# Designs tried in a protein design chat: VH-VL binders against q9y8t7. Part 48

Target 1, 261 residues: q9y8t7
Amino acid sequence: MRDSFLQKAIASAKDRTSLLEEIAGNCSPKPGRPSLSSSIREWVYRVGGAVIAEYKRCSPSAGAISTLDPVSYVQATRDASAAYSVLTEPNWFCGSIELIPYFARYKPVLAKDFIVSETQIRIAACMGASAALLIMEALTPRELQELAAAASRYGVEVLVETPDASHAVEASRLAPGSIIGVNSRDLKTLRVDYEAMLREVSKAREQLPGEVILVAESGIDSPDKALKAFKAGAQAILVGTAFMKNPQLREKILAELLQIP
Short names: E, the ipSAE of ESMFold2; O, the ipSAE of OpenDDE; V2, 0.75 times the mean of E and O plus 0.25 times the DockQ between their complexes.

## First folded at step 15 (VH-VL; framework fv_zagotenemab)

Design j8 (at its last look DockQ between E and O 0.74; V2 from the best seeds 0.71)
Fold by ESMFold2, look of step 15:
Structure j8 (fold): chain C 261 residues (1-261), chain A 123 residues (1-123), chain B 112 residues (1-112)
Amino acid sequence: as target 1 above (261 residues)
Amino acid sequence: EVQLVQSGAEVKKPGESLKISCKGSGYTFTDYWIEWVRQMPGKGLEWMGEIDPDDDYTKYEKNFKGQVTISADKSISTAYLQWSSLKASDTAMYYCARGTYWDSSPEYAFDIWGQGTLVTVSS
Amino acid sequence: EIVLTQSPGTLSLSPGERATLSCRSSQSLEFDEGYTYLEWYQQKPGQAPRLLIYKVSNRFSGIPDRFSGSGSGTDFTLTISRLEPEDFAVYYCMQGYHYPLTFGGGTKVEIK
């Protein structure tokens, strides 16, 4: 009877994409975009884990998170981050596609939005994004396959966000070669289930081939939680609100990574 | 008048099944979660799980998952808590409560409670 | 999971006195995605709990202004500025954001 946040976000994305399709030129993906997966693998090799630093100014449940500008954020985060996740969704996350070129100067960029059309992927790549987010819960299996194929044609990697291990395995089959995320945030309730996420990361690691990159998302707000996510089998963590509020947290997380045996 | 009315007290033996109910009235039942809370004799409150009656989306506390089933029938504004095989350790008071969303007021709270259903399981 | 530790276990006071109840979280509630969703509930003997305070300090509809909540991070307080006879009950804190939702162990406010 009532629309969930996800339903509202999907509807908004379709409206935004409809306008983009009307006014978008036939732009080409920006050349020389670095590989998100390669950066993650390099950090995993060198220090045992990778950090994707997310720039988001707002969230549905928190509202305004921070007024920290992109320049200050990058200065605080670039040396310890494998990549940036950049929110481009304007209504609930206060994001913009125009942010991508700035972050892409420094690190591979994941365009973070509710992607429902290949036009969104193409334009993100035109702006310099290395990867795009696909939310499994927002897409039918066929839509996921088609959007992943479109991303491949534009030279854009895909992170498929999933709620649990069984969906992570299915996502890997539907979108081969994708980076797979396990999200602790319940998209229905917007509550965080960190302990469930740890269990599902561990299960997913056991069932997925070793070459599949596994990312733990949301709810990582302390060095202890970051360490536990890596120990559970994630190769990368994606941290947003905690970094927006406490930039020094990343140095503490890196220090914990150096203690992994 | 917004209220949750629970089914009456139950006296059961170990191994028996049981389904208790929680009926909402005075509000749109599918706009809110139904939360289930256990209170063992002389003890505090324990969250068991929740259901969205609109689409039957459920979340369980880990120790109750597989031990109890939460369900709802939105056509009659009723949520249920059920056991397939009761144990003596299931003896407790069981409350249902109305759970609120992140975008309503109060947020993420249990604002209306049922009167409770006492379940006694003894041999 | 987040453990909420309430103290004291029992608070023995007379009507008219101020009651101060503590709830301590095993981890900070400040960095979660949202506000601090800490709540207080009152349970009188033989009755269902009722909501008093949500989001740390907001009184629920119909709750007298002698009840107030405060705190941040890991430390939260419920204050009853002047105890009335109907306030002698057990009080529970709850955090409503991280799964599983968890209650504190309770503080019994009893008549001296």
Scores: ipSAE 0.609, ipTM 0.825, lowest interface PAE 1.6, mean pLDDT 89
Fold by OpenDDE, look of step 15:
Structure j8 (fold): chain C 261 residues (1-261), chain A 123 residues (1-123), chain B 112 residues (1-112)
Amino acid sequence: as target 1 above (261 residues)
Amino acid sequence: EVQLVQSGAEVKKPGESLKISCKGSGYTFTDYWIEWVRQMPGKGLEWMGEIDPDDDYTKYEKNFKGQVTISADKSISTAYLQWSSLKASDTAMYYCARGTYWDSSPEYAFDIWGQGTLVTVSS
Amino acid sequence: EIVLTQSPGTLSLSPGERATLSCRSSQSLEFDEGYTYLEWYQQKPGQAPRLLIYKVSNRFSGIPDRFSGSGSGTDFTLTISRLEPEDFAVYYCMQGYHYPLTFGGGTKVEIK
């Protein structure tokens, strides 16, 4: 079969590495970046859950998702978000590493890309990212460990994106201290399986140590779905397209959380 | 001509095993997914699951997970649907279909269908 | 799962008449990428289904112009402008982006 999206995305990321090397050579990670994990924990404590608001301009097959600019997005999401997830992948998501500094002014930023090199992590750190995404399905266990270690050296937290509970547990072992995400999106087909994600989040929560932050990623477009994710055991939810199209959804999610006794 | 040809009708008893086939021709078999769809007598269509013949990646509908096995042999451009132990409730028409990919046109559609395999399970 | 509800269950019409079939989704089918992966399939008696419309309104190859799809969000429509004798069949809508993939219950277009 033709290369999967993930394969293409990885290849693209590798191709970009040479260009990034020039940038990386001239940057140093910024100190004093806020902690993603701390922010999530704070929100969990306050309201029972955290929302990571993702800024995503494009998707692989559709092109532009929304014309909402970063300023308007922040204005709409700032009060109800624990952190921002910023797509930095340029070819499929119309992302840019240059977006990170802006969002980083307001909240911890998760640099979201197909990270396959230490250079990408270093650059993200230089731009002010608090955390970087590692996709388990895109990396060998060794690569995951190495990149997680690299992130640590730069003071960058890691969110390891996993497809299911078993991988979540493995990820927590391979990258201790990392935030674990369970993705609703099948990275091979790009279809979404929200129900499966909920099941896997629940399973993961049962198996992971209590201190491990579990994130339900994507597939959430309603307060009900958000609530179910939290009930399933996620401490945080990552919401992308739904917020790009309807930023006010955050307020509704927050309202639901606040009603939980 | 692009087509999917399924194996012939099956008459089985409860408890018996069964493996039906779907053979693709006229196209590169590994470039598309194979989808399995059940249609019980007089009922609608039900998606059962899918397989990428290239690497045998599978996805099941939850009610069919563990109840059936979807597999493929790309060397002969054939996908399979099998039961280890049939039940009377498995009586249905089973269709295989070609599932297009995310970067194909049409996207995510079942553009080619097999003729169906009727499976009858009775004591 | 996403439930697709088709209506009516049966539509009795004569050749030459306009057929309007509805498919309602339990949730919005406007997915992340801005596309709606809603398909329509036709199944004639004793035959396998065939693809008619994909992405709400695109006719599949070889599908006559009399077939058209429309809709957005949660409401979708298949229209047959002028029914031909060969159009009497069962029509299914399907969403193919969210697991599990789901079909509507079907609308039978029968001869009045």
Scores: ipSAE 0.787, ipTM 0.902, lowest interface PAE 0.6, mean pLDDT 93
ESMFold2 (binder alone), look of step 15: mean pLDDT 90; pTM 0.938

## First folded at step 16 (VH-VL; framework fv_zagotenemab)

Design m0 (at its last look DockQ between E and O 0.75; V2 from the best seeds 0.76)
Fold by ESMFold2, look of step 16:
Structure m0 (fold): chain C 261 residues (1-261), chain A 123 residues (1-123), chain B 112 residues (1-112)
Amino acid sequence: as target 1 above (261 residues)
Amino acid sequence: EVQLVQSGAEVKKPGESLKISCKGSGYSFTDYWIEWVRQMPGKGLEWMGEIDPDDDYTKYEKNFKGQVTISADKSISTAYLQWSSLKASDTAMYYCARGTHWDSSPEYAFDIWGQGTLVTVSS
Amino acid sequence: EIVLTQSPGTLSLSPGERATLSCRSSQSLEFDEGYTYLHWYQQKPGQAPRLLIYKVSNRFSGIPDRFSGSGSGTDFTLTISRLEPEDFAVYYCMQGYHYPLTFGGGTKVEIK
């Protein structure tokens, strides 16, 4: 039997967290962490959409993506971004929890990892994260509920990443008040289906209350794709590799957002 | 020798069912996808869909979804393509191919192909 | 959906000549999370396709060095430096990353 990438990532996360739980001290979440959802809503009100800029140095399929340091990345992206998504997973994404403070002083931070333990959420909040990623495909319904409840106790919002509209609706029921992501990347194949993601965002928008924030993830590498995601009903887009590879693309996406009526 | 061997040619009438097979040998069957490709007479290649034999995860091209069923039996290293009710327009050559994963060279390519199964549907 | 357009539809040449086959994508294949997963296949009359070139320019095992691939973005080329009798076939490009997986319409290389 061959383990899928998701299976490997979950196993790695449990090993990493097991060590952290063994040595973790009692840390307190940093005060004054801004709200991810509030920032997204402010951008939607002001310009009709929000950009979550992802700092990701590596990926499983691409390997090394960029050598851009966190400070330079923030300087290039902060004026166009409602928030940052910061990879903290070290093995495939070259991330670290130590990256969070570099971003959190400027914008709300989503800690992006394979979260399987309450300890991961607490430590992310100690480093200044405003929100944590929960991957629906990595968790049982009860685990999702329990981790979302833990996040709430730490004052950490949750983005639940889902593959389609039916899972998006279920995630909203299991984790009330969460931000819901629809991801174009298939976590088993790592292939991208942008057109399916647009359809599923639209279906999710129809079935979810308007106050639920929908985020379109992966495969958004042009202003046209960004606009289509917003028109399909996403209030935010999460953009990673395109932002890391092309600083001028960031300016082009902002220009397109300012043209939204 | 790594190979995919498909079941033999079929002649059918409209409305009949059909299940054709693709047997892998010489490699770990569950480490690779099985892809299905249609070639209409005198035409090009069309991707129909794929299956991961390890857990039966399937993906279909939109026009084939609901028109065919892709399945696998990993205990005998065999994948299947199945119709519940054939149409004359299903007359074509059907290939299976081994699909590689993102982390195995040649990544996301079809590196081994079956010999094809000719399906003829006529009155 | 990514549409791959191959040109010419038919390329009539003699043995020993150089063949240049074009594949154009409806959008860039420089995907944000990986290599460019554009592949080339050869199909001889009455036979199954076989992989020639993967990820634009990598020759598959056992493929003669007269076959080469190049390109980036939306424009890709398969080159056969000196045609041999066994090279007269139909050639397909395919992109293997974005669902649905898609093939080009094919270029038939035939004897002039």
Scores: ipSAE 0.664, ipTM 0.851, lowest interface PAE 1.4, mean pLDDT 89
Fold by OpenDDE, look of step 16:
Structure m0 (fold): chain C 261 residues (1-261), chain A 123 residues (1-123), chain B 112 residues (1-112)
Amino acid sequence: as target 1 above (261 residues)
Amino acid sequence: EVQLVQSGAEVKKPGESLKISCKGSGYSFTDYWIEWVRQMPGKGLEWMGEIDPDDDYTKYEKNFKGQVTISADKSISTAYLQWSSLKASDTAMYYCARGTHWDSSPEYAFDIWGQGTLVTVSS
Amino acid sequence: EIVLTQSPGTLSLSPGERATLSCRSSQSLEFDEGYTYLHWYQQKPGQAPRLLIYKVSNRFSGIPDRFSGSGSGTDFTLTISRLEPEDFAVYYCMQGYHYPLTFGGGTKVEIK
């Protein structure tokens, strides 16, 4: 039997728990963190959509994506981004929780990792994260509920990543008040299905309450694809690799968005 | 020797059901995907879908979703492609292929192919 | 979906000549890690396809060195430096990263 990437990632996260617990014992959640949801809503109101710029240095299959440092990344993206998504997973994505404080100086930060414990959420909060990622496919419904509740206790918003509309609806029920994401990435194959994501975003938007923020995650590498995601019903898009390679893409997306009547 | 062996040619009438097979040997069947590819007479290759024999996870191309069913029996290292009701337009050569993973070499490629199964549907 | 357009549809050449086949993608195939999962397959008459080149420029096992692949972004090329009689076949490019997986329309290399 071959372990899936998700299984490996979860195992890795569990292995890091002891180290994180040592860190968590000496930290307390930082007050005054900006709201991810509020920022997204502001951008939606102002320009019709929000961009979450993801800082991701590595990917599971290839190692380093870009050598772009955080300072250069922020300089290129901060004026046109509603928030930052920061990969904190160290083994596959070359992430670090220590990146969060820097990005948090500028925008709300989504701590993006394979979160399987409350400790991870606490640490994210301590580092200044506004939100934390919960991957629905990596958690049981009970775990999702418990972690979402924990996040709430720390004043951390939750983005629940889901594979499709049905799971999106379920996630909204299991974790009320959470931001819902639909991922174009197939976590089984790690291939991208952008068109499927669009369809599922559309379906999700039809079923979710209007106040629920819907995020289209990954698979966006052009202004056209970004606009289609917004038209499909996403209030925000999360863009990673494309921004790492071409941070100016954000400005192009914004320019196109502003032209929409 | 690593190989995929497909079932023999089929001659069917419209409305009939059909299930063709693809048997893997010489490798761990559950470590790779099985891909199905259609080639209509004198035409190019069309990806139909894939299955992970380990857990029966499937993906379909949209035009084939609901039109065919991809399945597998890992106990006998065999994958299947089936129709509930054949159409004349289903006349084609059908290939199964071994699909590699993102962390395999080559990555995301079809590195081994079956010999193909010719399906002819005519009144 | 990603559309792969191959050109020419037919290439008529003599043994010993150089063959250059083009595959153009409707969008960039530059993926997350900088890898490009564009592959080439060869299909001889009456046979199943076989993997020829993977990830743009890597020869698959057993493939002669007269076959080479190159390209980036949206433009890719398969080159056969000196055609052998057994090289007359149909060649397909394929992208294996975005669903749905897609093939080009193929280029038939035929004897002049």
Scores: ipSAE 0.866, ipTM 0.939, lowest interface PAE 0.5, mean pLDDT 94
ESMFold2 (binder alone), look of step 16: mean pLDDT 91; pTM 0.946

Design m1 (at its last look DockQ between E and O 0.77; V2 from the best seeds 0.78)
Fold by ESMFold2, look of step 16:
Structure m1 (fold): chain C 261 residues (1-261), chain A 123 residues (1-123), chain B 112 residues (1-112)
Amino acid sequence: as target 1 above (261 residues)
Amino acid sequence: EVQLVQSGAEVKKPGESLKISCKGSGYSFTDYWIEWVRQMPGKGLEWMGEIDPDDDYTKYEKNFKGQVTISADKSISTAYLQWSSLKASDTAMYYCARGTHWDSSPEYAFDIWGQGTLVTVSS
Amino acid sequence: EIVLTQSPGTLSLSPGERATLSCRSSQSLEFDMGYTYLHWYQQKPGQAPRLLIYKVSNRFSGIPDRFSGSGSGTDFTLTISRLEPEDFAVYYCMQGYHYPLTFGGGTKVEIK
């Protein structure tokens, strides 16, 4: 049987964890890392929504996506961003843990990878990450609980990425206090379903306590899509390649956000 | 020879059930999606949904979700489109097509099509 | 949902002439990927569609070089440089990346 992209990514992450332990040793989490959730809440209070700007150099199907270096990316995005999502997965996304310190100087950083081991969380925190991604579809319920608990011990917040409202509610139960994401990208096909994501965000908002931060992920490449995600109940949106490809889009999203009541 | 062969034309009454088939041959059936496409008389093409025969993962266009069932039996390299209760508005040509994954050229395209199954539903 | 608008609806031409078919997307098809998954299909009367062009400009296996595709963002074009008798058909564009998958309304290329 052919392994899905997610299965390949998980297997690679397990192999990479062994190498990370060999290279990084017993580093300790960097002290004084800012809170991702606090930054999101500050933006929601001031403006009505928050933007997490994703730095991604490659994609699974296309290789290199953008030529923007980290310095240029930060300069184009920092005024509109509550946080950065930094890809650290090297094989399909051309990411690296070495990117984290640069972004962490400016904003809270979400380390975005296929996290299967608490070692990955510790090392991301050593580099200055404020939060780590846990992909619900990549983990058993017990694994999710264990990794979330480990993140808490390292002072690392968690964003749990989920495919729909039912999983979002379950994720909030399994990992209390986590930020919850609803992803428009189907991890088995790698296609995007923006309209389904909007419906599931709305359902999740109705079922989750207002204190739970809800993030809409993938497929948000215009101001109108950003506004619809916020109106559906997301407090934050995660935007990637569109920012790297079109700097003016970032300014337009902020302008539209300022018009939300 | 790589091909998709669909079951023959059907003439049905409203309220009857129907299951039409799409058999793949000459290729590894579980390496590709099966896509279903409706063409109403004199109209264009409408994507209905798809199935990955390897694990039965299924996606539906919203207006067809709950109206039809897409399934597959990989042991006989066959996909199915099924109605529990046909309506006159289901009268159309139905195509199956081979859909490619993101990592197989021609990526996300429908490269092989079945000959079509004409379904006529009339009182 | 991505709406693909094809124009013209009908194109009446003689054999040997150049045909230019337009497909316009309601949203940019340049997204989080490096490629644009915009495809072209041909459907002759009484036949199933067949793939002509995939990812904007790549000719599928066995497709004559008189067929070419171009475009980016929201605007895409299929060109038939010299119409042959067998090219009189309906042509559809399709985007294969965003759910739901969608086809354009078609352009009928007919003999004058």
Scores: ipSAE 0.705, ipTM 0.868, lowest interface PAE 1.3, mean pLDDT 89
Fold by OpenDDE, look of step 16:
Structure m1 (fold): chain C 261 residues (1-261), chain A 123 residues (1-123), chain B 112 residues (1-112)
Amino acid sequence: as target 1 above (261 residues)
Amino acid sequence: EVQLVQSGAEVKKPGESLKISCKGSGYSFTDYWIEWVRQMPGKGLEWMGEIDPDDDYTKYEKNFKGQVTISADKSISTAYLQWSSLKASDTAMYYCARGTHWDSSPEYAFDIWGQGTLVTVSS
Amino acid sequence: EIVLTQSPGTLSLSPGERATLSCRSSQSLEFDMGYTYLHWYQQKPGQAPRLLIYKVSNRFSGIPDRFSGSGSGTDFTLTISRLEPEDFAVYYCMQGYHYPLTFGGGTKVEIK
């Protein structure tokens, strides 16, 4: 039997728990964190869609993506992004929880990791995160509910990442008030299925209550693909690798959105 | 020796069912994907879908989804491609191939191929 | 889906000549850190395809050094520096990262 990437990532997250617990003992959630959902809604209202710019230095399949430092990244994306997604997973994504405070100075921050414990959420909150990622495929329904509840206690919003529309609907039920994401990344193969994501986003939008924020995650590397995601029903798109390589892509996406009547 | 051996040529009529096989040997069958590729007579290669024999996870190309079923029996290192009702347009050579993972070398490639199974569907 | 367009459809050459095959992608295949999962396959008449080049420029095991691959973004090339009689076949490019996985239409290298 070959362990999946997700299994390895979860195991890694569990291994980091002891270290995080030590850190968590000395921190308290920072007050006055901006809302991710509010920011997304503002952008939707203003321009028809929100962009979550992801800072990701590495990926499992290719290792290092870009040497672009956080300062340069923010300079390039700050005025055109609703929020930042910050990878905090250190082993596969070269992330760090220490990155959160910097990005949090500018925009709401989504702490993106393989979250399997309340401690991770607490620490994210302490570092200034506005939201935390929960991967539905990595958690049991009970775990999802418990972690979502924990997030609420710390004043952290939750983005539940799901593989399809049916799971999106389920996630909305298990974690009321959460932001729902549909991932184009197949977590089994780590390949990208952008078209499938579009279909599932569309289906999800048809089934989810109107107040639920729907996010199209990954697979977007052009203004055209971004627009299609918005047209499919996503209020926000999360763009990682493409922005790491070309942060100015965000401005191009915004320009296209502004042309939509 | 690492190899994929496919079942023999099939001659069928429209409406008939068919299940062809692909047996792996010389490697851990569950460590790689099995890919199915169609090649119509005189035409190019078309990816149909794939399966992880370890847990039977499948992915289909949209035009083949619902048209064929990909399955596997890891206990005998065999993958299958089947039709419930063949059409004349299903006449083609069908290849299985070993699909590598993101963390294998080569990455995301079909590095080993079966010899192909010719399926002829005619009235 | 990602469409791979190969050109020319047919390439007529003599043994000993240089063959240059093109594969163009409908969108950039540049992924993380420039990794590109664009592969080349060879299919001889009556045989199954075999892997020649993986990730643009890496020769697969057992492949002669007269085969080479290059390219980036949307434009890729397979080069056979000096055609041998056994090299006359159909060559396909394939991208293995985006679903659905897709092949080019193929280039037939035939004897002039």
Scores: ipSAE 0.869, ipTM 0.938, lowest interface PAE 0.5, mean pLDDT 94
ESMFold2 (binder alone), look of step 16: mean pLDDT 93; pTM 0.955

